# Designs tried in a protein design chat: VH-VL binders against S-adenosyl-L-methionine-dependent tRNA 4-demethylwyosine synthase (TYW1). Part 10

Target 1, 149 residues: S-adenosyl-L-methionine-dependent tRNA 4-demethylwyosine synthase (TYW1), of Arabidopsis thaliana (Mouse-ear cress) (q8rxn5r50to198)
Amino acid sequence: GKIFFISQTGTAKALAQRLHELCASNDIAFDIVDPHSYEPEDLPKETLVLFIASTWDGGKPPKNGEFLVNWLGESAEDFRVGSLLLSDCKFAVFGVGSRAYGESYNAVAKELSSRMIGLGGLEMIPVGEGDVDDGELDRAFQDWCDGVI
Key: E = the ipSAE of ESMFold2; O = the ipSAE of ESMFold2 at other seeds; V2 = 0.75 times the mean of E and O plus 0.25 times the DockQ between their complexes.

## First folded at step 3 (VH-VL; framework fv_tezepelumab)

Design a5 (from t12 with heavy chain H59Y H99D; at its last look DockQ between E and O 0.03; V2 from the best seeds 0.00; counts 0 for: pae O 19.7 > 2, placed apart)
Fold by ESMFold2, look of step 3:
Structure a5 (fold): chain C 149 residues (1-149), chain A 123 residues (1-123), chain B 108 residues (1-108)
Amino acid sequence: as target 1 above (149 residues)
Amino acid sequence: QMQLVESGGGVVQPGRSLRLSCAASGFTFRNYGMHWVRQAPGKGLEWVAVISYDGSNKYYADSVKGRFTITRDNSKNTLNLQMNSLRAEDTAVYYCATDYSSSWFEKGAFDIWGQGTMVTVSS
Amino acid sequence: SYVLTQPPSVSVAPGQTARITCGGNNIGSKSVHWYQQKPGQAPVLVVYYDSDRPSWIPERFSGSNSGNTATLTISRGEAGDEADYYCQVWDSSSDHVVFGGGTKLTVL
């Protein structure tokens, strides 16, 4: 399995490392992946993918994940790609954002989930939503991890 | 080296059938939507048909709908065009082409073309 | 169905700039691709998404797209640029691919 972090300031990366440690302590093997170095055309080969994604100002993905997020968006709306591209892939998404952004709150995580589903991916649990400004990020993340594990 | 090679062209009488093949090599064929494009002698390019990467979606130009069938076999890296009820106006060079690129996508651009196979329909 | 209109021919002197137009209703809202075809050869992509070039295509080839007109521009025209040029879009309303009628570029 793979854990992707999409992070501008390192918060999503730190959470990905925490999830990886939790999985390892339960004898569940995952690789932590920086999507900047990942070939998106390999996603159809993946059977289990976990995303931890932050949303940047204006609802935009951090730069290290921009290529992957845009690739998913283009693929999901491209009639040439088909709706079963990721049908062998189970996934879950946790978002790191701020409710101060209003409609843009965790927009990247919600887009990832929508696009993965549109390409046939099997969502393991609903999108986890973390808010960096409300003091509940760690609780939200732990609850999401409990649902994934 | 990315390559497409068409085959199966020839001279046939009106009302007969031909099957064209396109063999792909040097790239991941199953990631690409595939097209047939034709060119009558001395004329411009005319789009014929498209098939999605997994074969689930197909579209045809009105001039060939009901007579031509586009198919693909991703295990053999081949694209096919079954042409039935051929007419004189189907006389053309037939090209296969790909329509996918990664610059966050060259949507609908044909970046890899074969050299074409000639189909002549005459009595 | 959607129609693309190109002039049948364009002539330029060597070293001059050629401009080949592709007309279509609201073509500025579409992505336009351009192909070069030399006699007896398959088409070659020279410009895509209005203004991008494959890395092997000289910067002399450029494109623009606004309103009802897309334009392929070839600066410092040379004999090797003599070819037929086609514009192409994908028409989302019909799910069809549309080519222009082609423009013969002559370098005289």
Scores: ipSAE 0.000, ipTM 0.523, lowest interface PAE 14.3, mean pLDDT 84
Fold by ESMFold2 at other seeds, look of step 3:
Structure a5 (fold): chain C 149 residues (1-149), chain A 123 residues (1-123), chain B 108 residues (1-108)
Amino acid sequence: as target 1 above (149 residues)
Amino acid sequence: QMQLVESGGGVVQPGRSLRLSCAASGFTFRNYGMHWVRQAPGKGLEWVAVISYDGSNKYYADSVKGRFTITRDNSKNTLNLQMNSLRAEDTAVYYCATDYSSSWFEKGAFDIWGQGTMVTVSS
Amino acid sequence: SYVLTQPPSVSVAPGQTARITCGGNNIGSKSVHWYQQKPGQAPVLVVYYDSDRPSWIPERFSGSNSGNTATLTISRGEAGDEADYYCQVWDSSSDHVVFGGGTKLTVL
């Protein structure tokens, strides 16, 4: 499988590295992927993907994941793209955000989940919602990891 | 302007106690974890303790466990450090620092620091 | 228990690039933060989460972190950069903060 980190400040990357270590300790092999160098058209070939994504100003994706997130949005709205494009792909998403952003709280993670589902992806567990402002981000992340494993 | 101001430092004999205070202004104090960090004269930075945003979790460096108590009062925007059984090795400038700044992405980094208050433990 | 190792001093000629290292076992799996401290002053955050900068810190300050080494890079070093520099991590296994021993940067 693949673990994608969508990060602008390094928080999502650090959590992805922690998830990778946890998976390895349970004999579950994953590759950590920076989506900046990933070709989104390869995503239908993946069978298991995990996303750790932060939300940037105004609900925007961090730059390293912007192309992948936009590609998913465009594909989900494109009538030429099959609604089962990702039907062989199981996925889970953990979001890193702040409730100070109101409606934009974890907007990238929520949109990512919606688009993956709209393309036929199989969501393993509900979107994990981390809040960098409330001091419970690590606990929320651990709960989400427990659900994925 | 986000600000932290320490007070309560002074000269004390070994075995005595001292209480430090840190007054916060210009940000929502109750949303952030708070730390004490110290620096002996001419030496590097040494972390002392942390308290969670609501006061429910506290962690201490091994060198101060059982002697120091970190507390906070969110209604007064204050952080405190009760230092008991002081030793010469506790001589340092004591800083308070926020675990998180105005940027919600900086968790684990100390963005806002106080000016420090000097504690000298001398016989 | 987790230890961060920094060289005690680094010298650079004015206008040249300074690199200050922070060594730790598998530090690349941790988020590294860097502080500048001038004599008689409180520390100032200059890099956080390995490579990000507070908005008031010049772009010539940058950071990287991989393997067993994190590096603070100061391009076009100037006299105003003379300070002590500390790296720092949060060690989640012990719930402790760890600082490196500090590096004195001299611009000659």
Scores: ipSAE 0.000, ipTM 0.487, lowest interface PAE 19.7, mean pLDDT 84
ESMFold2 (binder alone), look of step 3: mean pLDDT 92; pTM 0.948

Design a6 (from t12 with heavy chain H99D S103R E106G; at its last look DockQ between E and O 0.15; V2 from the best seeds 0.00; counts 0 for: pae E 12.9 > 2, placed apart)
Fold by ESMFold2, look of step 3:
Structure a6 (fold): chain C 149 residues (1-149), chain A 123 residues (1-123), chain B 108 residues (1-108)
Amino acid sequence: as target 1 above (149 residues)
Amino acid sequence: QMQLVESGGGVVQPGRSLRLSCAASGFTFRNYGMHWVRQAPGKGLEWVAVISYDGSNKHYADSVKGRFTITRDNSKNTLNLQMNSLRAEDTAVYYCATDYSSRWFGKGAFDIWGQGTMVTVSS
Amino acid sequence: SYVLTQPPSVSVAPGQTARITCGGNNIGSKSVHWYQQKPGQAPVLVVYYDSDRPSWIPERFSGSNSGNTATLTISRGEAGDEADYYCQVWDSSSDHVVFGGGTKLTVL
């Protein structure tokens, strides 16, 4: 499987590292992937994908994930790509956001989930919604991890 | 409307050169990998070359490698094919086509095609 | 290097189902795309990623891909379906696009 981190300041990357360690301790093998260097057109071959994604200014993805998020959006709206593109892929998404952004709260994580589902992906659990400002981020993340594992 | 228009075809003798152009409109050209595909009269489709969305990566069919050069100019929404040392076997209609490739060489379908430009190489 | 094999022709009676095959070693592990080409025209995408259709292509066109064979199926064949049909993949080992040789569909 693959764990993608979409991170501006390193928070989502650190959570991805923690998830990787939890998976390894449970004998579940994952690679941690920086999406900046990942070939998005290989995604249809993945069978298990976990996203840890932060939302930045105006509901936009951090730079390292911008291409992958755009690729998913284009694919989901492209008639050449049907609802079966990712049909063999199980996935889960945890969002790192701030309620100070209002309607943009965890927008990237929510968009990722919507696009993966629209392309046939199997969502393992509901989108995890972490808030960096409420002091409960670690607990929300742990709850989400427990649901994935 | 999404459109590709090829130009630059013609009749030339073997050993000469031609430059084909493909003008794109009605879509975000810089998001797509681009291909040239050719079809000899009465024959099937033959892939010629691909270029990634930013021009950083290119591949060619063995039959044209070393003679043809694919390039793009994203500021002008144009794709080009420089064809040197032309042979009779290069006689074909040449199509440009989009690839479902946002970043790397595409593995997607070719949805938008031009109407083609004819290249005839004869003695 | 990688080769796609199509029958040169397929005939179907009007109203009947046509099946056009595309053979390749382990083609089931690849994404297969299908194009329709009428005389004097550019190819038109009819099926992509094995089994998906552009929204303007009627449901009569469908596709499948498993093992060593991909199949384009055209149910309730019409005279308007007469065309050449090509299958296509990307071969990652050679970094080449590969087309099948084409199949002429005749509705008679």
Scores: ipSAE 0.000, ipTM 0.530, lowest interface PAE 12.9, mean pLDDT 86
Fold by ESMFold2 at other seeds, look of step 3:
Structure a6 (fold): chain C 149 residues (1-149), chain A 123 residues (1-123), chain B 108 residues (1-108)
Amino acid sequence: as target 1 above (149 residues)
Amino acid sequence: QMQLVESGGGVVQPGRSLRLSCAASGFTFRNYGMHWVRQAPGKGLEWVAVISYDGSNKHYADSVKGRFTITRDNSKNTLNLQMNSLRAEDTAVYYCATDYSSRWFGKGAFDIWGQGTMVTVSS
Amino acid sequence: SYVLTQPPSVSVAPGQTARITCGGNNIGSKSVHWYQQKPGQAPVLVVYYDSDRPSWIPERFSGSNSGNTATLTISRGEAGDEADYYCQVWDSSSDHVVFGGGTKLTVL
């Protein structure tokens, strides 16, 4: 499996590293992937994908994940692309956001989940919603990790 | 090895019908929107029709609308073009092509083409 | 319906740069794709999304798109580049594919 981090300030990357260690402690092997160097057209070949994604600046993805997020959005909205493109892929998403963004709170994570589902992906657990400002980020992340494992 | 092979071309009289087939192999056919594109002898490329990945959405060039029907059978990896009320100006090589490839994101580009099948409409 | 206009022919000396234009109203807002077709062969995609190139197409092929003109540029032209070249867009307002009329490139 693969763990993708989509991170501006390193928070989502650090959580992805923590998830990787937790999975290893439970004998579950994952590769941590920076989506900047990932070929999105290989995603249909993946069978298990975990996303840790932050939302920044007007609800937009951090730069390192921009191409992957845009690729998913274009694919999901294109009538010429099959709705079963990702039908062999199980996934889960945890969002790192701030309620200060209002409607954009965890927008990237919610978009990722919606697009993966629209392309036939199998959501393992509801989108995890972390808030960097409320002191409960670690609790929310741990609860989400427990659900994934 | 990703491949498209057209068949069913031939010589027919004006007003008659012909059915073209396009067989796909080496890729997941049901993930692709499919097009027919034609080329009259010595002329340029002319788009004919498109069908969505699941067959639910179809569009036609004005020159063929009402006479041609694009269909697909995802269980057999085939694309078809039923051509009715053929006219002399329908004489062309007919290509099938994809507009999405799992090799790279080429939305709206035709990245896999067949070698074409010739249709001649003459009295 | 949307129209793409190409010059019918372009001629360039060997080793020189060929530029093939594709004119369209506000074409800079569309994604332009380019195809090479040699006699008796199916078209081959050489540039897509204005400026992207499939990995097997030589770097000598490049593209640009701005305003009312898209351009296919073939640097260091060689005899093997002689072909017909077509530009193509998807016109979202009509849900039609539109091809340009084609440009015959000669290299001599």
Scores: ipSAE 0.012, ipTM 0.581, lowest interface PAE 8.3, mean pLDDT 87
ESMFold2 (binder alone), look of step 3: mean pLDDT 92; pTM 0.950

## First folded at step 4 (VH-VL)

Design g10 (from b5 with heavy chain S99G Y100T G101D D102Y Y103G E104D G105Y W106V T107K; framework fv_burosumab)
Fold by ESMFold2-Fast, scan of step 4:
Structure g10 (fold): chain C 149 residues (1-149), chain A 122 residues (1-122), chain B 106 residues (1-106)
Amino acid sequence: as target 1 above (149 residues)
Amino acid sequence: QVQLVQSGAEVKKPGASVKVSCKASGYSFTSYYMHWVRQAPGQGLEWMGIINPRGGSTSNAQKFQGRVTMTRDTSTSTVYMELSSLRSEDTAVYYCARGTDYGDYVKAFDIWGQGTMVTVSS
Amino acid sequence: AIQLTQSPSSLSASVGDRVTITCRASQSISSYLVWYQQKPGKAPKLLIYAASSLQSGVPSRFSGSGSGTDFTLTISSLQPEDFATYYCQQSYSTPTFGPGTKVDIK
């Protein structure tokens, strides 16, 4: 499986590394992937994908995730692609955000989930929502990991 | 014949919980997402959440976080929506609806249950 | 969340009239717009998906058009059974519905 990190300051990347170590300790093999170095057209070949995604200022994805997020949006809007594109793909999403940003709180994670579902992906657990400002980010992340593993 | 058949009307007191069922027939139960949508008397439609019947994963609207739980039973092709801590504002008709995430459209609701009236009053 | 507005909120027209209902999104949703008909006491019925695709079994007098932020539902020749409330819904992200347009036949 693959663990994608969409990260500007490194928080989502650090959480992806922790998830990778947790998976390895349970004999589950995952590759940590920077979406900037990934061909989105290969996503339909994946059977298990985990996203850990930060939301940047204004509800935008960090730069390393822009191409993947935009590709998912374009594919969802292209009726030639169809809603079965990712039907063999199981996935889960964990967001890293802040409630202080109001309506953009974890917007990228929510968009990823919505696009993946729309393209036929099977969401294994609800979107995890971490808040960097509430002192509970680590607990929210661990709860999400327990649901994934 | 593709059908969604929901449980009957409920009358509940404030603070109680209600669990509505939706039984699917005539199609592959695990091949389509199921959504829950409610409608307060004289009001419009409000999306509550989605469940994937294959794995049981769910995603709920922010407004209902902590109060709504969606589950399914694949042996009976039935989905459930449980809403807790009921208030008078929760008085509504609750619908299950099949998501048409296959083909040329995403999250259109092509088949609807008949609706379940939930009345919250003392 | 993507907000949808509908215009008009209600209308009355004669049998045989051409009726148009508009739906506007707060941001671009490409062609991911769905239209439903709801008759009193009944569940909504899917009319049009992908902005312009007619659902099987729906009369050809119904049509949809538009893309981006502006969408239209048209009933080319209003019939008595078209008395209903019509809702638009976006399928671009987490589903949201317009407030509805009530169509009364004079």
Scores: ipSAE 0.000, ipTM 0.481, lowest interface PAE 19.1, mean pLDDT 84

Design g11 (framework fv_burosumab)
Fold by ESMFold2-Fast, scan of step 4:
Structure g11 (fold): chain C 149 residues (1-149), chain A 123 residues (1-123), chain B 106 residues (1-106)
Amino acid sequence: as target 1 above (149 residues)
Amino acid sequence: QVQLVQSGAEVKKPGASVKVSCKASGYSFTSYYMHWVRQAPGQGLEWMGIINPRGGSTSNAQKFQGRVTMTRDTSTSTVYMELSSLRSEDTAVYYCARSKYGDYEGWDAFDIWGQGTMVTVSS
Amino acid sequence: AIQLTQSPSSLSASVGDRVTITCRASQSISSYLVWYQQKPGKAPKLLIYAASSLQSGVPSRFSGSGSGTDFTLTISSLQPEDFATYYCQQYYSYPTFGPGTKVDIK
């Protein structure tokens, strides 16, 4: 499997590394992937993907996730693309955000989940929502990890 | 040698569209991103957008959304930038430039540039 | 969008001078800053990437420093071929360029 991090300040990347270490300690092999160097057209070949995604101001993805998020949005809205494109793909999403951004709170994580479901992906657990400002980020992340592994 | 060669100068009327080409040679075409940057006479540099030649995925600067289209042809190692609804303010030298994949420290450093294509918009 | 400003907008210098150009970002961009040199009628040339890494083939008199919002390009001993316009560019988000600093001969 693959763990994708979409990260502006490194918080989501650090959490991806922590998840990778947790999986490795349970003999589960994952590759940590920067979506910037990943071709989105290869996503249908994946059977298990985990996303840890932060959201920039205005609800847009950090630059390293832009190609992937845009590809998913366009594929989900393309009438020629069937709802079975990602039918072999199991996934889960954890968002890193701040409630101070209001309606943009974890918007990228929510968009990833919605688009993956729309393309036939199987969501293993509901979107995890972390808030960097409330002192509960580590607890929310650990709860989400426990649901994934 | 690594090289980006662009199409020749164009003169267009307001409201027309222009399509500039950039032919890559000397490296693996699908292993690098391609960007488009323009420069109006006597002015600074302005980023227009990026294309991934491997899959054809693009992202454009907000200012050009709806007017710019970027495409590529992997069989000829060529990227294209088409700008529509031209105005006199679009008069500029248009450059293509490449950047690396997945190298956080240098991926958007434009290490190789095309020679530039002058596009003049006048009536 | 992340905005970049450069100071000074232009300067006049003599061969052998130490030249310093600054670039400021409207928000923190870590070390995701690049410096280019552009001579009249030519495409820009990459000098420095990742704020302080010298591009191969670029003379060691060029150096970059800074992180966050404040960055500096230094030419330790200006040579005749260094008279040009210098641009900073960020790649923390969608690329944006500074307005340029023109280095003219005194």
Scores: ipSAE 0.000, ipTM 0.538, lowest interface PAE 14.0, mean pLDDT 85

Design g12 (from b5 with heavy chain S31R S99G Y100P G101D D102Y Y103G E104D G105Y W106E T107R; framework fv_burosumab)
Fold by ESMFold2-Fast, scan of step 4:
Structure g12 (fold): chain C 149 residues (1-149), chain A 122 residues (1-122), chain B 106 residues (1-106)
Amino acid sequence: as target 1 above (149 residues)
Amino acid sequence: QVQLVQSGAEVKKPGASVKVSCKASGYSFTRYYMHWVRQAPGQGLEWMGIINPRGGSTSNAQKFQGRVTMTRDTSTSTVYMELSSLRSEDTAVYYCARGPDYGDYERAFDIWGQGTMVTVSS
Amino acid sequence: AIQLTQSPSSLSASVGDRVTITCRASQSISSYLVWYQQKPGKAPKLLIYAASSLQSGVPSRFSGSGSGTDFTLTISSLQPEDFATYYCQQSYSTPTFGPGTKVDIK
């Protein structure tokens, strides 16, 4: 499987490393992947992908995830690929954000989930939502991890 | 050599079901979508649906919803198309055809099975 | 669903003739147009994909052109083995085929 981190300050990346550690302790092999170094055209070949995504300035993805998020948006609106492009891909998304930003709260994670579903992906559990400001980020993340492991 | 080999001709009565097979060889079976297309005698080509052989996900043409079921068996590299509640207008040659590889932007059917004649008569 | 029309429905031609077949889509399909040749009793054969790209092994006398809604298949010098029915197909959305053009001996 692959764990993708979309991270500006390093919070999502640190959580991805924690998830990788949890998976390894349960004898589950995952690769941690920076989307900036990944060919999005290879996504249909994946059977299991996990996303940990922060939302930055104005509901936008951090720079390292920008190309992947844009590619998913364009592919979801492409009638030629239909709803089968990612039909063999199981996935889950955890968002890192702040409720102080209102409608932008975990916008990138919600966008990822919506686009993956639109392309035929199978969502294993609902989008996890972590708030960096509420003191409950670790609990929210652990609850999400328990759903995917 | 890449090829698709289909099962033999069938004669069925109205109301029966038919299941046509399509065996793939010479390529990675799960890398390409598989389509089903039919052609009534003296008529044109009609698309019926698509299956992803890797996970078994399908999408059927609206005209055949509820009557067509597409499945696959990865151990034998075979795709199946089952059509139920047969009517005389279902008399046709049924083709399987290989679709694009994942990420292929040209979307052409490059390899076709030889066709299976299904005749629906009393 | 995107509808495709072909003109003419049929034509008669002699060996050596230039043959032109037209396919029109009910809405823009960019360059997602494919051409097939079908001979009696046989499966269709891919000739041209992406409106103008010649499939490997197909003779150079076949060519395709067009974009948007209007597309053309041309056979520059018809040969005896080219008498067949030709179909266009769009791959922009859920696949649909044109009604076919039958090329007969004059």
Scores: ipSAE 0.006, ipTM 0.589, lowest interface PAE 10.3, mean pLDDT 87

Design g13 (framework fv_ivicentamab_arm2)
Fold by ESMFold2-Fast, scan of step 4:
Structure g13 (fold): chain C 149 residues (1-149), chain A 120 residues (1-120), chain B 110 residues (1-110)
Amino acid sequence: as target 1 above (149 residues)
Amino acid sequence: EVQLVESGGGLVQPGGSLRLSCAASGFTVSNNYMNWVRQAPGKGLEWVSIIYRGGSTDYASWAKGRFTISRDNSKNTLYLQMNSLRAEDTAVYYCARGSYGDYPLYFDYWGQGTLVTVSS
Amino acid sequence: AYDMTQSPSTLSASVGDRVTITCQASQSIGSWLAWYQQKPGKAPKLLIHKASSLESGVPSRFKGSGSGTEFTLTISSLQPDDFATYYCQQYNSYPYSGLTFGGGTKVEIK
């Protein structure tokens, strides 16, 4: 499987590395992937994908995730693609955000989940919602990890 | 330039209370993870408490129930209220700013420290 | 919690020497380790974060390396201003009630 990080300041990337180490210690092999360097057309070939995605001011994804997020949105609205594109793909999403941003709180993670479902992906567990400002990010992340491992 | 200036340290008897202040300049306290770190004479560094950007707080296990971290955004000042002080609390107390540019928390700026001596 | 062990506790060195300080974590902390320098009577100063990322304004003779449980701070050619105590700090824990520092390494004049 693959762990995608969408990260501006490094928090989501650091969590992806922690998840990778946790999986490796349990003999589960994942590749950490920067979406900027990934061909979105290869996503239908994946059987297991984990996303750790930051949301900042304005509810927009960090730059390294913009292309993938936009591609998923366009594919979900294209009648030629339909709702079967990702039917063989299991996935889960963990969001890294801040409640101080109001309605944009973890908007990127929620959008990723919605788009993946719309394209036929199977969501393994509900979107995890981490808040960098509440002191509970690690507990929220660990609870989410326990759900996917 | 970023500066942190602590004050409020002094001599206090066991069981007493003391309030430390940390005046910040060059940045806004409410936009950062603010911390207290202490150092007993001749010993190493020990983390005490944090106040997150959102106002939530965390404490070292030995500080819970005795110490309270807070801030006054209008004064751009961080505080540490210390109650039920013990001889083991004798230390220089540093105000430190946490950086979030990586996985938080490491400390990019420190104040000069204020000495707290708990003795009869 | 993550126990951080530094070695040696003290070392004696001369100007121009290569100095190596080691920091051991009781469990893997990935690369989430910072190094600080503290001179007598002064506050600590950040040198390195994420094991190897040198802070702006810190001389290039300082180098951090390692990951997992073993980390090293190297000073390639010791200068007079480098006689100080050095601390490592892990930041793999969140909330930060698990945040820990090493015991420190004092670099003294030989």
Scores: ipSAE 0.007, ipTM 0.571, lowest interface PAE 9.9, mean pLDDT 86

